# Designs tried in a protein design chat: VHH binders against Iron-regulated protein A (irpA). Part 23

Target 1, 312 residues: Iron-regulated protein A (irpA), of Synechococcus elongatus (p12608)
Amino acid sequence: LITNQTIQGFVDQVVVPSYVSVAAGATQLEQALQTYQQAPTAANLEAARQAWRVARDRWEQTECFAFGPADSEGFDGAMDTWPIDRQGLKTAAAQPVEQREDSRKGFHAIEELLFAATEPTLSDRQHLVILATDLTKQAQGLVTRWQQASDQPAYRSVLLSAGSTDSAYPTLNAAGTEIVQGLVDSLSEVASEKIGGPLETQEPDRFESFVSRNTLSDLRNNWTGAWNVYRGQRSDGVAAGSLQQRLQQQHPVIAQQLDQQFATARQALWAIPEPIETNLASPRGKVAVLTAQTAIAAVSDTLERQVLPLVQ
Below, E stands for the ipSAE of ESMFold2; O stands for the ipSAE of OpenDDE; V2 stands for 0.75 times the mean of E and O plus 0.25 times the DockQ between their complexes.

## First folded at step 8 (VHH; framework vhh_8cml_1)

Design p6 (from m2 with S30D; at its last look DockQ between E and O 0.76; V2 from the best seeds 0.00; counts 0 for: pae E 6.1 > 2)
Fold by OpenDDE, look of step 8:
Structure p6 (fold): chain B 312 residues (1-312), chain A 124 residues (1-124)
Amino acid sequence: as target 1 above (312 residues)
Amino acid sequence: EVQLVESGGGLVQPGGSLRLSCAASGFTFDSYAMGWFRQAPGQEREFVALISRSGGSTDYSDSAKGRFTISRDNAKNTVYLQMNSLKPEDTGVYFCAAKRGYKYYPTSASYDYWGQGTQVTVSS
């Protein structure tokens, strides 16, 4: 099922461009927050908030492939730990950000300060710039680890060497397993935890990105990220050698099912009233959220039960 | 069969240290984030620490921060919890848990697998 073309498309058309996009978003956020620090106007605050949302959306498209450097070298933790240590964040303004625990930095630390009920203080604005600078550093570091060799090979090369004797992935299927498992786990987490937790307890503040009211965008971008991986590209269409194309060729029944399930999940996610945080308790909101949860879970289940065994 | 077996618990004086171990079997260990939880008498189970699949990322409860260290050895299918500067309020049953993903560790989070727990008692 998995070929060298599959892996190459995954890496070069999805993973690397996605992380490059994240780094660009982080840079723009940093610039916006610098502008806000220098001129704390309402307009600049809003611009910074929008920049955060853009950067966040791009990041959420990468969650289904947070393996490799994102995990092993701590980039994911440094960028996207949730929940944050709110108390610690308040007291750690003077602490060098590189020395901080993951719960005191990253997207959600910025979110906490930037989207607070009260406007950021001078100290907060300074803190935000520090946090954003680090976020950019982390994002760029992640891009570098994928693209460039240093004391260790570029992770791109690691995946592309799958099946070779010296590769961390001794077979193409090993690499395939990594890819498919990432899809399974990320979508399962979306269904069972990101949506499931708040839905079960009816506590909106359990949503990730609750403070910014950006949770629904996160979820939609989680779907988008998974869809990109499945199709082997970020643009419209299906990439040659992609998981989707290979399934269409070898297992058309599974492919059709999966395509329909992805579409159903998409429809369900985009049918949720905005924002999800304020609509969770409404009759319409509850039904919509549950529908989305069920649909996303179905995608994950199909991947786990029918696709994963094909690459193991 | 999936198994998580905790060990290393016991009785210690305040200020003392313990190292908990959790041996995993029956599932692909390096595909799971691992966590430690604890439950004091009459209290709900609470999060203590979490470590990502590769060990590259960790997170701790407020109470554990600065005192506890979670680590893992994927070659041994084992996760550890080094507990220093123990306090009486750290007393409870400590559970090892396995989870897909890393980011979510509230008390209500759904973990895939749980151990039976090991008793930790901190008392003078």
Scores: ipSAE 0.276, ipTM 0.680, lowest interface PAE 2.3, mean pLDDT 93
Fold by ESMFold2, look of step 8:
Structure p6 (fold): chain B 312 residues (1-312), chain A 124 residues (1-124)
Amino acid sequence: as target 1 above (312 residues)
Amino acid sequence: EVQLVESGGGLVQPGGSLRLSCAASGFTFDSYAMGWFRQAPGQEREFVALISRSGGSTDYSDSAKGRFTISRDNAKNTVYLQMNSLKPEDTGVYFCAAKRGYKYYPTSASYDYWGQGTQVTVSS
């Protein structure tokens, strides 16, 4: 099922452009926070908050391919650890950011300082720039690890060498397993933990981006990232050699089922009114959230039960 | 059949040290984040430490920070908890747990698999 074209498209049309987009968003967030620090007006606060949401959107589309350097070199932990240590974060401003626990830096540390109060304090504004500079460094580091060789090969090259006996992916199907497992893990986590946790506890602050009311956007971007991987590109259409196209050719019943399940999940997610955190307060809101949970789980279940065996 | 088997518990004096091990089998160990939880008699299970699937990231409860170190050896399918400067409050049954996917501060409900636990008793 998996060809060289499948892997090249995944890397070059989805993964690398997504990480480049994240780094650009992090840079823009850093610049907005520097501007806000220098001129702490309401307009500059709103611009910084919007820059955070943009960077967050881009980051959340990468969750289903957080294997390789994102995991093994700690980029995902440094950028996206949640929950954070709220009290330790307040006292950590003097601590060098590169020596901090993951719970005192990254997107959610920035979220806390930027959104939790009506306006950040002077100390918070100084701290936010430090955190955003580190976020930018981490995001750029991820791009570098995928695109550029150093004492380790570029991860693009590792994946494109799939099928050689010296590769981390000795067969094309080994690379395919990683790609499909990433889809399964991301969508399963959305259904069981990101949605399921708050529903089970009936506690809105268990939604990951409760502080900024950004959780629904996170979930929609998780769906978008998975959809882009499945179809092999970030633009509309179906990429030649993509997982979707290969399934359409070789297993058309599975492909039709997946296409429909992705569409149903999208419809359910986009039908939830913002913010998702308030939907726990009403029976109709709970039904909308449960409907989305069920639809996302169906995509993950089909990928795990029917697609994953085809690449193993 | 998934198995998580803890070992290394025992009786120690305050200020002492123990190293717990958890041997895993029946699943792809490298795909799972691992955690340690503990339960004192008559109390609910509480989070102690978490390590990401590659070992690149760790997190600790407030009571464990600075005293306990979680680590893993993916070649041996084993996760460890080094416990130093032990206090009577650390007494309890320590459970190893596994969760597929990426790192969070999960509640016990977030974990897919559990061991049966190993007793740690800290007393004079």
Scores: ipSAE 0.073, ipTM 0.550, lowest interface PAE 6.1, mean pLDDT 89
ESMFold2 (binder alone), look of step 8: mean pLDDT 83; pTM 0.838

## First folded at step 9 (VHH; framework vhh_8cml_1)

Design q1 (from p1 with Y105R; at its last look DockQ between E and O 0.78; V2 from the best seeds 0.00; counts 0 for: pae E 8.0 > 2)
Fold by ESMFold2, look of step 9:
Structure q1 (fold): chain B 312 residues (1-312), chain A 124 residues (1-124)
Amino acid sequence: as target 1 above (312 residues)
Amino acid sequence: EVQLVESGGGLVQPGGSLRLSCAASGFTFSSYAMGWFRQAPGQEREFVALISRSGGSTDYSDSAKGRFTISRDNAKNTVYLQMNSLKPEDTGVYFCAAKRGYSYRPTSASYDYWGQGTQVTVSS
């Protein structure tokens, strides 16, 4: 099922452009926070908040391929650890960011300082720039680890050499397993933990981006990222050699089921009234959230039970 | 069948050390983040430590920071907890747990598989 074209498309049309987009978003967030620090107007606060949402959107589209350097070199931890240590974050303002625990930096640390109060304090504004500079450094570092050789080969090269004697992926199927497992893990986590946790506890503050009320956007971007991986590109259409195209050619019943399940999950997820954090209180909102949970789980289940065996 | 089997517990003096091991089987170990939890009699299970799939990121409870070290060996399908400077407050049953996905949430509700636990007793 998995070909060299499949892997190349995944890396060059989805993964690398997505991480480049994250780094650009982090840079724009850093600049917006620098401007806000220099001129703390309501307009500049709103611009910084919007820049955070844009960077967050881009990051959340990468969840299903957070393997490799994102995991093993601590980028995901540094950028996206949640819950944060709220008390420690306030007391750590003078601590060098590179010496901090992951719970005192990253997207959610920035979220806390930027969104929790109506207006960040002077010290918060200074701290936000420090945090955003580190986020930018981490995002750029992740791009570098995928694109540039150093003490270790560029991760792009590791994946593109799948099936070679010296590759960390000794077969094309080993690379395929990583790709499909990433889809399964991301969508399963969305259904069971990101949605399922708050539903079971009936506690809205268990939604990951409760502080900014951005959780529904996060979930929609998780779906978009998985959809892009499945189709092998970030634009509309189906990429040649993509997982979707290969399944359409070799296992058309599975492909038809997956295409329908992705579409059903999208429709259910976009039907949730905003913000998701308040929808647990109403019967209509709860039904919408449950419907999305079930639909997303169905995509993950089909990938795990019917597609994974084809790449193992 | 998924199995998580803890070992290395026992009776130790205050200030002593123990190394807990958790041998995993029945699932793709390198695809799971691994954690340690503990439970004292009459209390709910509490988070101790978490390590990412590859070992690149770790997280600790306040009581464990600086004294305990979580590590993993994906070639041996094993996660470890090195426990130094043990105190009577560390007494309890220590559980190994496995969590799929990319979230680093330390709550027990997010873990998919659990071991049966190993007793750690710190007393003279």
Scores: ipSAE 0.012, ipTM 0.415, lowest interface PAE 8.0, mean pLDDT 88
Fold by OpenDDE, look of step 9:
Order: C-alpha cells, then sequence, then structure tokens
Structure q1 (fold): chain B 312 residues (1-312), chain A 124 residues (1-124)
C-alpha cells in the first residue's frame, strides 16, 4: 500500500509546507505583537488576535503528524502544551522563556494574555512579545529539523530513506504505520478528548482554545490536517501515490468508506454553531457537537481497524 | 491484555527519595504518552507528571516541579518517576496511566489505560 511516492508526497507536499506555514504564521504573530507593544491601540490588539488565530489554525493542521522532532526535541510541548500553568505564567518572578516549563509558554500562554477579559497591561504586552519570539523560534526550529541536517539527519531524509539501514524506519510499512497511526491518534484525540471532555462534563472552559473562542477553528483545522495527509497534499485533489489514491486502487471499498466518513465529519464540524464554547449547552449545539464527535471517531476507527493493518 | 504495573513504592522518611517504575504490556507503548497520578486518602486523584511518546517533552504538577522527574525507556516499555525531596503530603497511591495521541496535555486529557497503583508513604 505504501510506496516511496506515498512517503515523499506526505513529507514534501504536506508536512514540510505545513510547518513552513506555521513558522510564517508565528513570525507574523510576533510582528503583530511587537506592533501592539509599541502602539497599544484597539486596532493593533485586534490585529494581534487575528494573527494568533491564523498561526494557531496553521498549527492545528499539523497535529496528525506531530511525530519525530516535534516530539523528540520538544517542539510540540514548547508550542502547544495545554492546559497552561496560569499561576506560573502570571507570577511576578518572570523566568526566561527558554528556561520555562512548557506549561508557561507557547500558543496558549499567548492566548491567555492576549485574549484576557481585560486589556493587556504594559507588562503583559512585553511578556507577549517574549512569548511570541520563542514561539517563532520553536516553529522555525521544527522546520529546520525537517529540512536540514545537523547533528542528526533531516527528518525528511529519515522518512524518505524508509526501508534502508540508515533510516529509523526499516521498511516502507514502518513509515506507513507512522503516518496512519498519526491520523488515527490525532482524530481519536479530537473525538475523545478535545470534544469529548467538554461535552461529557458540559464544561466549555475545558475546550483547549476557550479563552480565544477559537476551539471550533482548531477542530476544523484538525480535520483539515488529517484530510491533507490522507490526500497527500494541501491543495484540492488527490496526490499521486497518496494514501487515498493507493486505497482507491487497492481497496476501493475502504477508500469509499473513508471518503464518505471524512465528508460526514467535515459537514458535522462545519454545522456546529459558532462559537462552540457558548453553544455546548444549547440543544442545537449539543446535538451538533455530538454528531461531529461521532463522525470524527468513525474516521479514526476506520483508519485504525481497516487501514492500519494494511501497513503493518 | 493491556497491563500497567507500578512498582517502587514504599515507606520513606521526609527528604528521602523513591523511584517508581511502570511496566507496560499489551499495547504499543511508544504510541502513548505516559503519565503519573496520585491519590491521597479521602482526596481525588491528581496529576503528577506527563511524558510524551519519545520523552522529548515533559510536564509536572506544581507540587512535583523541581522534585520529581518523569522519564521513559521505550525499549523496555517502562516509564519512571524519580521522586526526590519527598514530603508527607506526597503520601498516596501513585498510578501510571497511558494516554493515546501525540498532543501534550498534562491534566485534562483522558487516559486510556491505568495501573493498579503503588503505595508511597512519606513519614518520619
Amino acid sequence: as target 1 above (312 residues)
Amino acid sequence: EVQLVESGGGLVQPGGSLRLSCAASGFTFSSYAMGWFRQAPGQEREFVALISRSGGSTDYSDSAKGRFTISRDNAKNTVYLQMNSLKPEDTGVYFCAAKRGYSYRPTSASYDYWGQGTQVTVSS
């Protein structure tokens, strides 16, 4: 099922461009926050908030392939640990960001200060710039680890060399397993934790991006990221050699099922009333959220039960 | 069958150290983030520490910070918790837990698998 072309498409058309996009978003956020720091106008605040949302959305598209450097070198933790340590974040004894635990920096630390009910103070504005600078550093570092060799080979090369003795992936199927497992796990997390937790307890503040009211966008971008991996590209259509194409060729029944399930999940996610944080308790919202949860879980289950065994 | 088996608990004096281990089986260990939780008598289970799949990221509760270190050996399917400078308030049953997925969420995530726990008692 998995070929070199599959892996190459995944890496070069999805993973690397996605991370490049994240780095660009982080850079723009940093710039916006610098602008806001220098001129704390309502317009600049809103611009910074929008920049955060853009950067965040791009990041959420990467959740299904957070393996490799994102994990092993701590980039994911540094960028997207949740929940944050609110008390630690607001402590008077500001620790250099490089020394901070993951719960005191990253997207959600920025979110906490930037989307606070009260306008950020001078101290907050300064803190935001520090946080954003680090976020950019982390994002760029992640891009570098995928693209460039250093003490270790570029992770791109690691995946593309699957099946060779020089790769951490001894077979093409090993690489395929990594890819499919990432899809399974990320979508399962979306269904069971990101949606499931708040839905079960009816506590909207358990949504990951509750403060910014960006949770629904996160979820939609989680779907988008998974869809991109499945299709082997970020643009419209199906990439040659992609998981989707290979399944269509070799296992058309499974492919059709997955295509329909992805579509159903998309429809359900986009049918949730905005914002999800304020609609969780409403009859309409509750049903919509549950529908989305179920649909996403179905995708994950199909991948796990029917696709994963094909690559193992 | 999925199993998480904790070990290394016991009685220790304040200021002492313990190293807990959790041996995992029945699932792909490297695909799970691993966490430690504890439960004192009459209290709810609380988060202690979390480590990502590869061990590249860690997080701790406020109480554990600076004193506890979580680590893992994927080749051995084992997660560890080194506990230093132990206090009486650290007394409780410590549980190992496995979290599916890659995202790093220390406290609010649902964990798929749990151990039976190991007793840690800090007393003079």
Scores: ipSAE 0.018, ipTM 0.429, lowest interface PAE 6.8, mean pLDDT 93
ESMFold2 (binder alone), look of step 9: mean pLDDT 84; pTM 0.849

Design q2 (from p1 with Y104W; at its last look DockQ between E and O 0.05; V2 from the best seeds 0.00; counts 0 for: pae E 3.5 > 2, placed apart)
Fold by ESMFold2, look of step 9:
Structure q2 (fold): chain B 312 residues (1-312), chain A 124 residues (1-124)
Amino acid sequence: as target 1 above (312 residues)
Amino acid sequence: EVQLVESGGGLVQPGGSLRLSCAASGFTFSSYAMGWFRQAPGQEREFVALISRSGGSTDYSDSAKGRFTISRDNAKNTVYLQMNSLKPEDTGVYFCAAKRGYSWYPTSASYDYWGQGTQVTVSS
């Protein structure tokens, strides 16, 4: 099922462009926060908040390939640890950001300072720039780790050399397993933890981006990232050599089922009334959330039970 | 506060069976994939088996496939390794490990938590 074209498309059409997009979003957020610090107007606050949402959107599309350097070299931890240490974040200004625990930096630390109050304090505005500079550094570092060799090979090269000596992936199917399991893990986490946790407890602040009311966007971007990986590109259509195309050729019944399940999950997820954090209280909101949970779980289940065996 | 405690190791004859258990505490067990590794004397730790956070996906080393079965009970925060048809080459210290990250086809370095190990000896 998995070919060199499959892996190359995954890396070059989805992963690398996505991380480049995240780095650009982080840079834009840093610039917006610098402007807000220097001129703390309501317009500049709103621009900084919107820049955070854009960077967050781009980041959330990368979750299903948060393996490799994102995991093992601490980029995901530095950028996306949640929950944050709210008390520690307030006292962390004396601590260099590169020495901080992950719970005191990244997207959710920025989210807390930028969104929790009606307006950030002077101290918060100074701290926000420090946090955004670090976020940009981490996002750019992740791009570098995928694209550039140093004392370690570029991760692009690790995947493209699957089956050769000294690759982490002894076969093409090993690389395929990594890709498919990433889809399974991301979508199952969305269904079971990101939606399931708040739904079971009826506690809206269990939604990951409750502070900014951005959780529904996060979930929609998780779906979009998985969809892009499945079809092998970020634009409309189906990429040559993609997982989707290979399944269409070799296992058309599974491919048809997955295509329908992805579409059903999208429809259910986009039907949830915004913001998800406040609509959980109504019976109609709960039904919409449960419907989306079930639909997303179905995609993950099909990938796990029917597709994973084809690459193991 | 995180603890992974292996048990069930021992001395067994070739062809015999053992069931290893690993009890977990101090973290949300159902959010972690769980693995078993082993280390023979004088060798590096090697992968044996992996199970997804839900228990729906498993993977095995070539030497374990067909003889070993990994399973988990999320209600009891426990992961198991059923080892059948044991051979002298299976001798070593068996470690359980937990990971939250998305790296499925990992080196041992991708695991967040490790147990202290349980000795398995297969000898006539």
Scores: ipSAE 0.313, ipTM 0.698, lowest interface PAE 3.5, mean pLDDT 90
Fold by OpenDDE, look of step 9:
Structure q2 (fold): chain B 312 residues (1-312), chain A 124 residues (1-124)
Amino acid sequence: as target 1 above (312 residues)
Amino acid sequence: EVQLVESGGGLVQPGGSLRLSCAASGFTFSSYAMGWFRQAPGQEREFVALISRSGGSTDYSDSAKGRFTISRDNAKNTVYLQMNSLKPEDTGVYFCAAKRGYSWYPTSASYDYWGQGTQVTVSS
C-alpha cells in the first residue's frame, strides 16, 4: 500500500509546507504583537488577534503528524501545551521564556494575554512580544529540523529513506504505520478529548481555545490537516501515490467508506453553530457537536481497524 | 488488558530520594505520553510531571520543578520519576497515567489509563 511516492508526497506536499506555513504565521503574529506593543490601539489589538488565529489555524493542521522533531525535540510542547499554567504565567513574566515550563508559553499563553477580558497592560504587551518571539523560534526550528541536516539528518530524509539502514524506519510500512497512526490518534483525540471532554461535562472552558473562541476553527483545521495527509497534498484533489489514491486502487471499498466519512465529518464540523464555546449547552449545539464527534470518531475507527492493518 | 503498575514508593526522610517506576502493558507504550500525578489525603489529585512519547519533552508542576525528573524507556515500556530533596508535603499516593496521541496536556484530566498508585511518605 505504501510506496516511496506516498512518503514523498506526504513529506514534501503536506508536512514541510504545513510547517513552513506555521512559521510564517508565527512570524506575522510576532510582527503584529510588536506593532501592538508600540501602538496599543484597538485596531492593532484586533490585528494581533487575527494574526494569532491565522497562526493557530495553521498549527492545528499539523497535529496529525506531530511525530519526529515536534515530539522528540520538544517543539510541540513548547508551542502548544494546554492547559496553560495561568498562575505561573502571571508570575513568570520576567523569566526567560526558554527556561519556562511549556505550560507558561506557546500559543495558549499568548491567547490568555491577548484575548483577556480586559485589554492587555503594558507589561502584558511586552510579555506577548517575548512569547511570540519564542513561538516563531520554535516554529522555525521545527521547519529547519525537517528540511536541514545538522547533528542529525533532516527528518525529511529520515522518512524518505524508509527501508534503508540509514532510516529510523526499517520498512516502507514502518513509515506508513507512522503516518496512519498519526491520523488515527489525532482524530481520536479530537473526538474523544477535544470535543468529548467538554461535551461530556458541559464545560466550555475545557475547550482548548476557549479564551479566543477559536476552538471550532481548531477542530476544523484538525480535520483539514488529516484530510491533507490522506490526500497527500494541501491543494484540491488527490496526490499521486497518496494514501487515498493507493486505497482507491487496492481497496476501493475502504477508500469509498473513508471518503464518505471524511465528508460527513466535514459537514458535521461546519454545521456546528459558532462559536462552539457558547453553543455547547444549546439543544442545537449539543446535537451538532455530538454529530461531529461521532463522525470524526468514525473516520479514526476506520483508519485504525481497516487501514492500519494494511501497513503493519 | 491495559496495565500500569507503579513501584518504588515507600517511607523516606525529608531530604531523601525515591525513584518511582511505572511498568506499562497492554497498549503501544510509545504511542502515549506518560505522566505522574499524586494525591495527598483529603486533597485532589494533582499533576506532577509529564513526558512526551519520545521523551524529548517534559513538564513539571511548580512543586516538582528542580527536584523531580521524569524519564522513560520505551524499550522497557517503563516511565520513571526520580524524586530528590523530598519534603513532607510530597507525601501522597503517586499515580502513573498514559495519554494517547501527540497533544501535550500536562494538567488535563483526559488521560486514558491510570495505575493503582504507589504510596510515598516523607517523614522524619
Scores: ipSAE 0.123, ipTM 0.611, lowest interface PAE 3.5, mean pLDDT 93
ESMFold2 (binder alone), look of step 9: mean pLDDT 84; pTM 0.845

Design q3 (from p1 with K99R; at its last look DockQ between E and O 0.84; V2 from the best seeds 0.00; counts 0 for: pae E 7.2 > 2)
Fold by ESMFold2, look of step 9:
Structure q3 (fold): chain B 312 residues (1-312), chain A 124 residues (1-124)
Amino acid sequence: as target 1 above (312 residues)
Amino acid sequence: EVQLVESGGGLVQPGGSLRLSCAASGFTFSSYAMGWFRQAPGQEREFVALISRSGGSTDYSDSAKGRFTISRDNAKNTVYLQMNSLKPEDTGVYFCAARRGYSYYPTSASYDYWGQGTQVTVSS
């Protein structure tokens, strides 16, 4: 099912451009926070908050390929650990960021200082720049690990060498397994934790980005990232050699089911009124959230039970 | 058919060390983040340590930082907790836990699978 074209498209049309986009967003957030620190106007605060949302959107589209360096080299933990340690974050301002536990830095540490109060303090503004500088370094580091060789090969090269004797992916199907497993893991986490956790506890504060009320955007971007991987590109259409095209050619009944399930999940996610954090208060909102949970779980289940065996 | 089996608990004097192990079966271990939790009598389970799927990220409770080390060996389907400089307040039942996905959480509600626990007693 998986060809060299499949893998190259995944890396070059989805993964690398997505991480480059995250690094650009992190850089813009850092710049907005530097401007806000120097000139703490309401306009600059809103620009910084918007820059955080943009960087967050881009990051959340990368969830389904957080294997490889993102996990093994700690980038995902450094950038996206949640919940944060609110007490420790207050005392960590004097600590070098590279010495901090993951729960005291990253997107959600920035979120806390930037969104929790009506207006960040002077100390908060200084701390925010430190956190954003580290976020930018992590995001660029992840781009570097995918694109540039050093004491280890660029991860792009690791995937593109699939099927060779020296590759971490000794067959094309081994690389395909990683790609499909990433889709399964991301979408199952959306259903079971990102939606399921708050539903089980009935605590809106369990939504991942409750402080900024950005959770619904996160979920929609998780879906978008998975959709892009499945189609093999970030633009409209279906990439030649993509997982979707290969399934349409070789297993059209599975492809039709999966295409329909992706569409149903999108419809359900976009039907949830903003912000998702208030939807637990009403029966209609709860139904919308449960419908989305079920639809996303169905995508993950089909990928795990019917697609994953085709690449193993 | 998921099983998590803790071992290595026991009685230790204050200042001593223990190494806990948790052997996992019935699921794809490398797809799961792992955690250690503990429960003293009459208290809720509390977070001790967590480790990401590959071991690239770890986190610890304030009481564990600097004294405990979580690690994993995905080839052996095993997660470990090295516990040094033990104190009487470390006494409790220690549970291994697993959750699927890339994210990891220091709260017990986020974990899907649990072991039966191993007793750690620090007394003199």
Scores: ipSAE 0.027, ipTM 0.531, lowest interface PAE 7.2, mean pLDDT 89
Fold by OpenDDE, look of step 9:
Order: sequence, then C-alpha cells, then structure tokens
Structure q3 (fold): chain B 312 residues (1-312), chain A 124 residues (1-124)
Amino acid sequence: as target 1 above (312 residues)
Amino acid sequence: EVQLVESGGGLVQPGGSLRLSCAASGFTFSSYAMGWFRQAPGQEREFVALISRSGGSTDYSDSAKGRFTISRDNAKNTVYLQMNSLKPEDTGVYFCAARRGYSYYPTSASYDYWGQGTQVTVSS
C-alpha cells in the first residue's frame, strides 16, 4: 500500500509546507504583536488577534503528524501545551521564556493575554512579544529540523529513506504506520478529548481555544490537516501515490468508506453553530457537536481498524 | 489488558529522595504520553509531571519543578519520577497515567489509563 511516492508526497506536499506555513504565521503574529506593543490601538489589537487565529489555524493542521522532531525535540510542547498554567504565567513574566515550562508559553499563553476580557497592560504587551518571539523560534526550528541536516539528518530524509539502514524506519510500512497512526491518534483525540471532554461535562472552558473562541476553527483545521495527509497534498484533488489514491486502487471499498466519512465529518464540523463555546449548551449545539464527534470518531475507527492493518 | 503498575514509593525523611517507576503493559507504550499525578488525603488529585511520547518534552507543576524529574524508557515500557528534596507536603498517593496523542495536557481528565498508585510518605 505504501510506496516511496506516498512518503514523498506526504513529506514534501503536506508536512514541510504545513510547517513552513506555521512559521510564516508565527512570524506575522510576532510582527503584529510588536506593532501592538508600540502602538496599543484597538485596530492593532484586533490585527494581533487575527494574526493569532491565522497562525493557530495553520498549526492545527499539523497535529496529525506531530511525530518526529515536533515530539522528540519538544517543539510541540513548547508551542501547544494545554491547558496553560495561568498562575505561573502571571508570575513568570520576567522569566526567560526558554526556561519556562511548556504550560507557560506557546499559543495558549499568548491567547490568554491577547484575548483577555480586559485590554492587555503594558506589561502584558511586552510579555506577548516575548512569547511570540519564542513561538516563531520554535516554529522555525521545527521547519529547520525537517528540511536541514545538522548533527542529525533532516527528518525529511529520515522518512524518505524508509527501508534503508540509514532510516529510523526499517520498512516502507514502518513509515506508513507512522503516518496512519498519526491520523488515527489525532482524530481520536479530536473526537474523544477536544470535543468529547467539554461535551461530556458541558464545560465550555475545557475547549482548548475557549478564551479566543477559536475552538471550532481549531477542530475544522484538525480535519483539514488529516484530510491533507490522506490526500497527500494541501491543494484540491488527490496526489499521486497518496494514501487515498493507493486505497482507491487496492481497496476501493475502504477508500469509498473513508471518503464518505471524511465528508460527513466535514459537514458536521461546519454545521456546528459559531462559536462552539457558547453553543455547547443549546439543543441545536449539543446535537451538532455530538454529530461531529461521532463522525470524526468514525474516520479514526476506520483508519485504525481497516487501514492500519494494511501497513503493519 | 492495559496495566500501569507503580512502584518505588515508601517512607522517607524530609530532604530525602525517591524514584518512582511505572511499568506499562497492554498497549503500545511509545504511542502514549505519560504523566504523574498525586493525591493527598482529603485533596483532589493534582498534576505533578508529564513527558511526551519520545521523551523530548516534559512539564512540571510548580511544586515539582526543580526537584522532580520525569523520564521514560520506551524499550522497557517504563516511566520514572525521580523525586529529590522531598517535603512533607509531597506526601500522597502517586499515580502513573497514560494518554494517547501528541497533545500535552497536564490535566487528569485528559488521560486514558491510570495505575493504582503508590504511597509516598515524607515524614521526620
């Protein structure tokens, strides 16, 4: 099922471009927050908030492939630990960001200050710039680890050399397993934890992006990220050699099922009233959220039960 | 069957050290982030430390920071908690927990599997 072309498409058409996009978003956020620090106008605040949303959305498209450097070198933790330590964040403003625990920096730390009920203070504005600078550093570091060799080979090369002695992946299927497992785990997390937690307890503040009211966008971008991996590209269509194409060729029944399930999940996610944080308790909202949860879980289950065994 | 079995707890004097271990079985250990939580008598379970799948990322509670170190050996399906400079307030049952996925949540509600816990008592 998995070929070199599959892996190459995954890496070069999805993973690397996605991380590059994240780094660009982080850079723009940093710039916006610098602007806001220098001129704390309502317009600049809104611009910074929008920049955060853009950067965040791009990041959420990467969660299905957070293996490799994102995990092993701590980039994911530094960028997207949740929930944040709110008390620690308040007290550690003067602490160098590189020395901070992951719960005191990253997207959600920025979110906490930037989307506070009250406008950020001078101190907050300064803190935001520090946080954003680190976020950019982390994002760029992640891109670098995928693209460039240093004391370690570029992770791109590690995956592309699957099946060789020079790769951490002894077979193409090993790499395929990594890819499919990432899809399974990320979508399961979306269904069971990101949506499931708040839905079960009816606590909107358990949504990851509750403060910014960006949770629904996060979830939609989680779907988008998974869809991109499945298709082997970020643009419309199906990439040659992609998981989707290979399944269509070799296991058309499974492919059709997955295609339909992805579509159903998309429809459900986009049918949730905005914002999800304020609609969780409404009859319409509850049904919509549950529908989305179920649909996403179905995708994950199919991947786990029917696709994963094909690559193991 | 999923199992998490904690060990290494016991009685120690203030300023002493303990090393907790948690042996995992019944699931793909390397696919799970691991965490340590503790619960003192009459109190809620609280976060102590977490470690990512590969061990590349860690996080600690304020109380644990600088004194505790979480680590893991994926070849042994084991997660560890080295506890130094122990204080009486560190007394409690320590639980190992596992969560699937790449996100790092220092909240108990986010973890899928739990051990039975091991008692740690710090007393003069």
Scores: ipSAE 0.149, ipTM 0.619, lowest interface PAE 3.0, mean pLDDT 93
ESMFold2 (binder alone), look of step 9: mean pLDDT 84; pTM 0.847

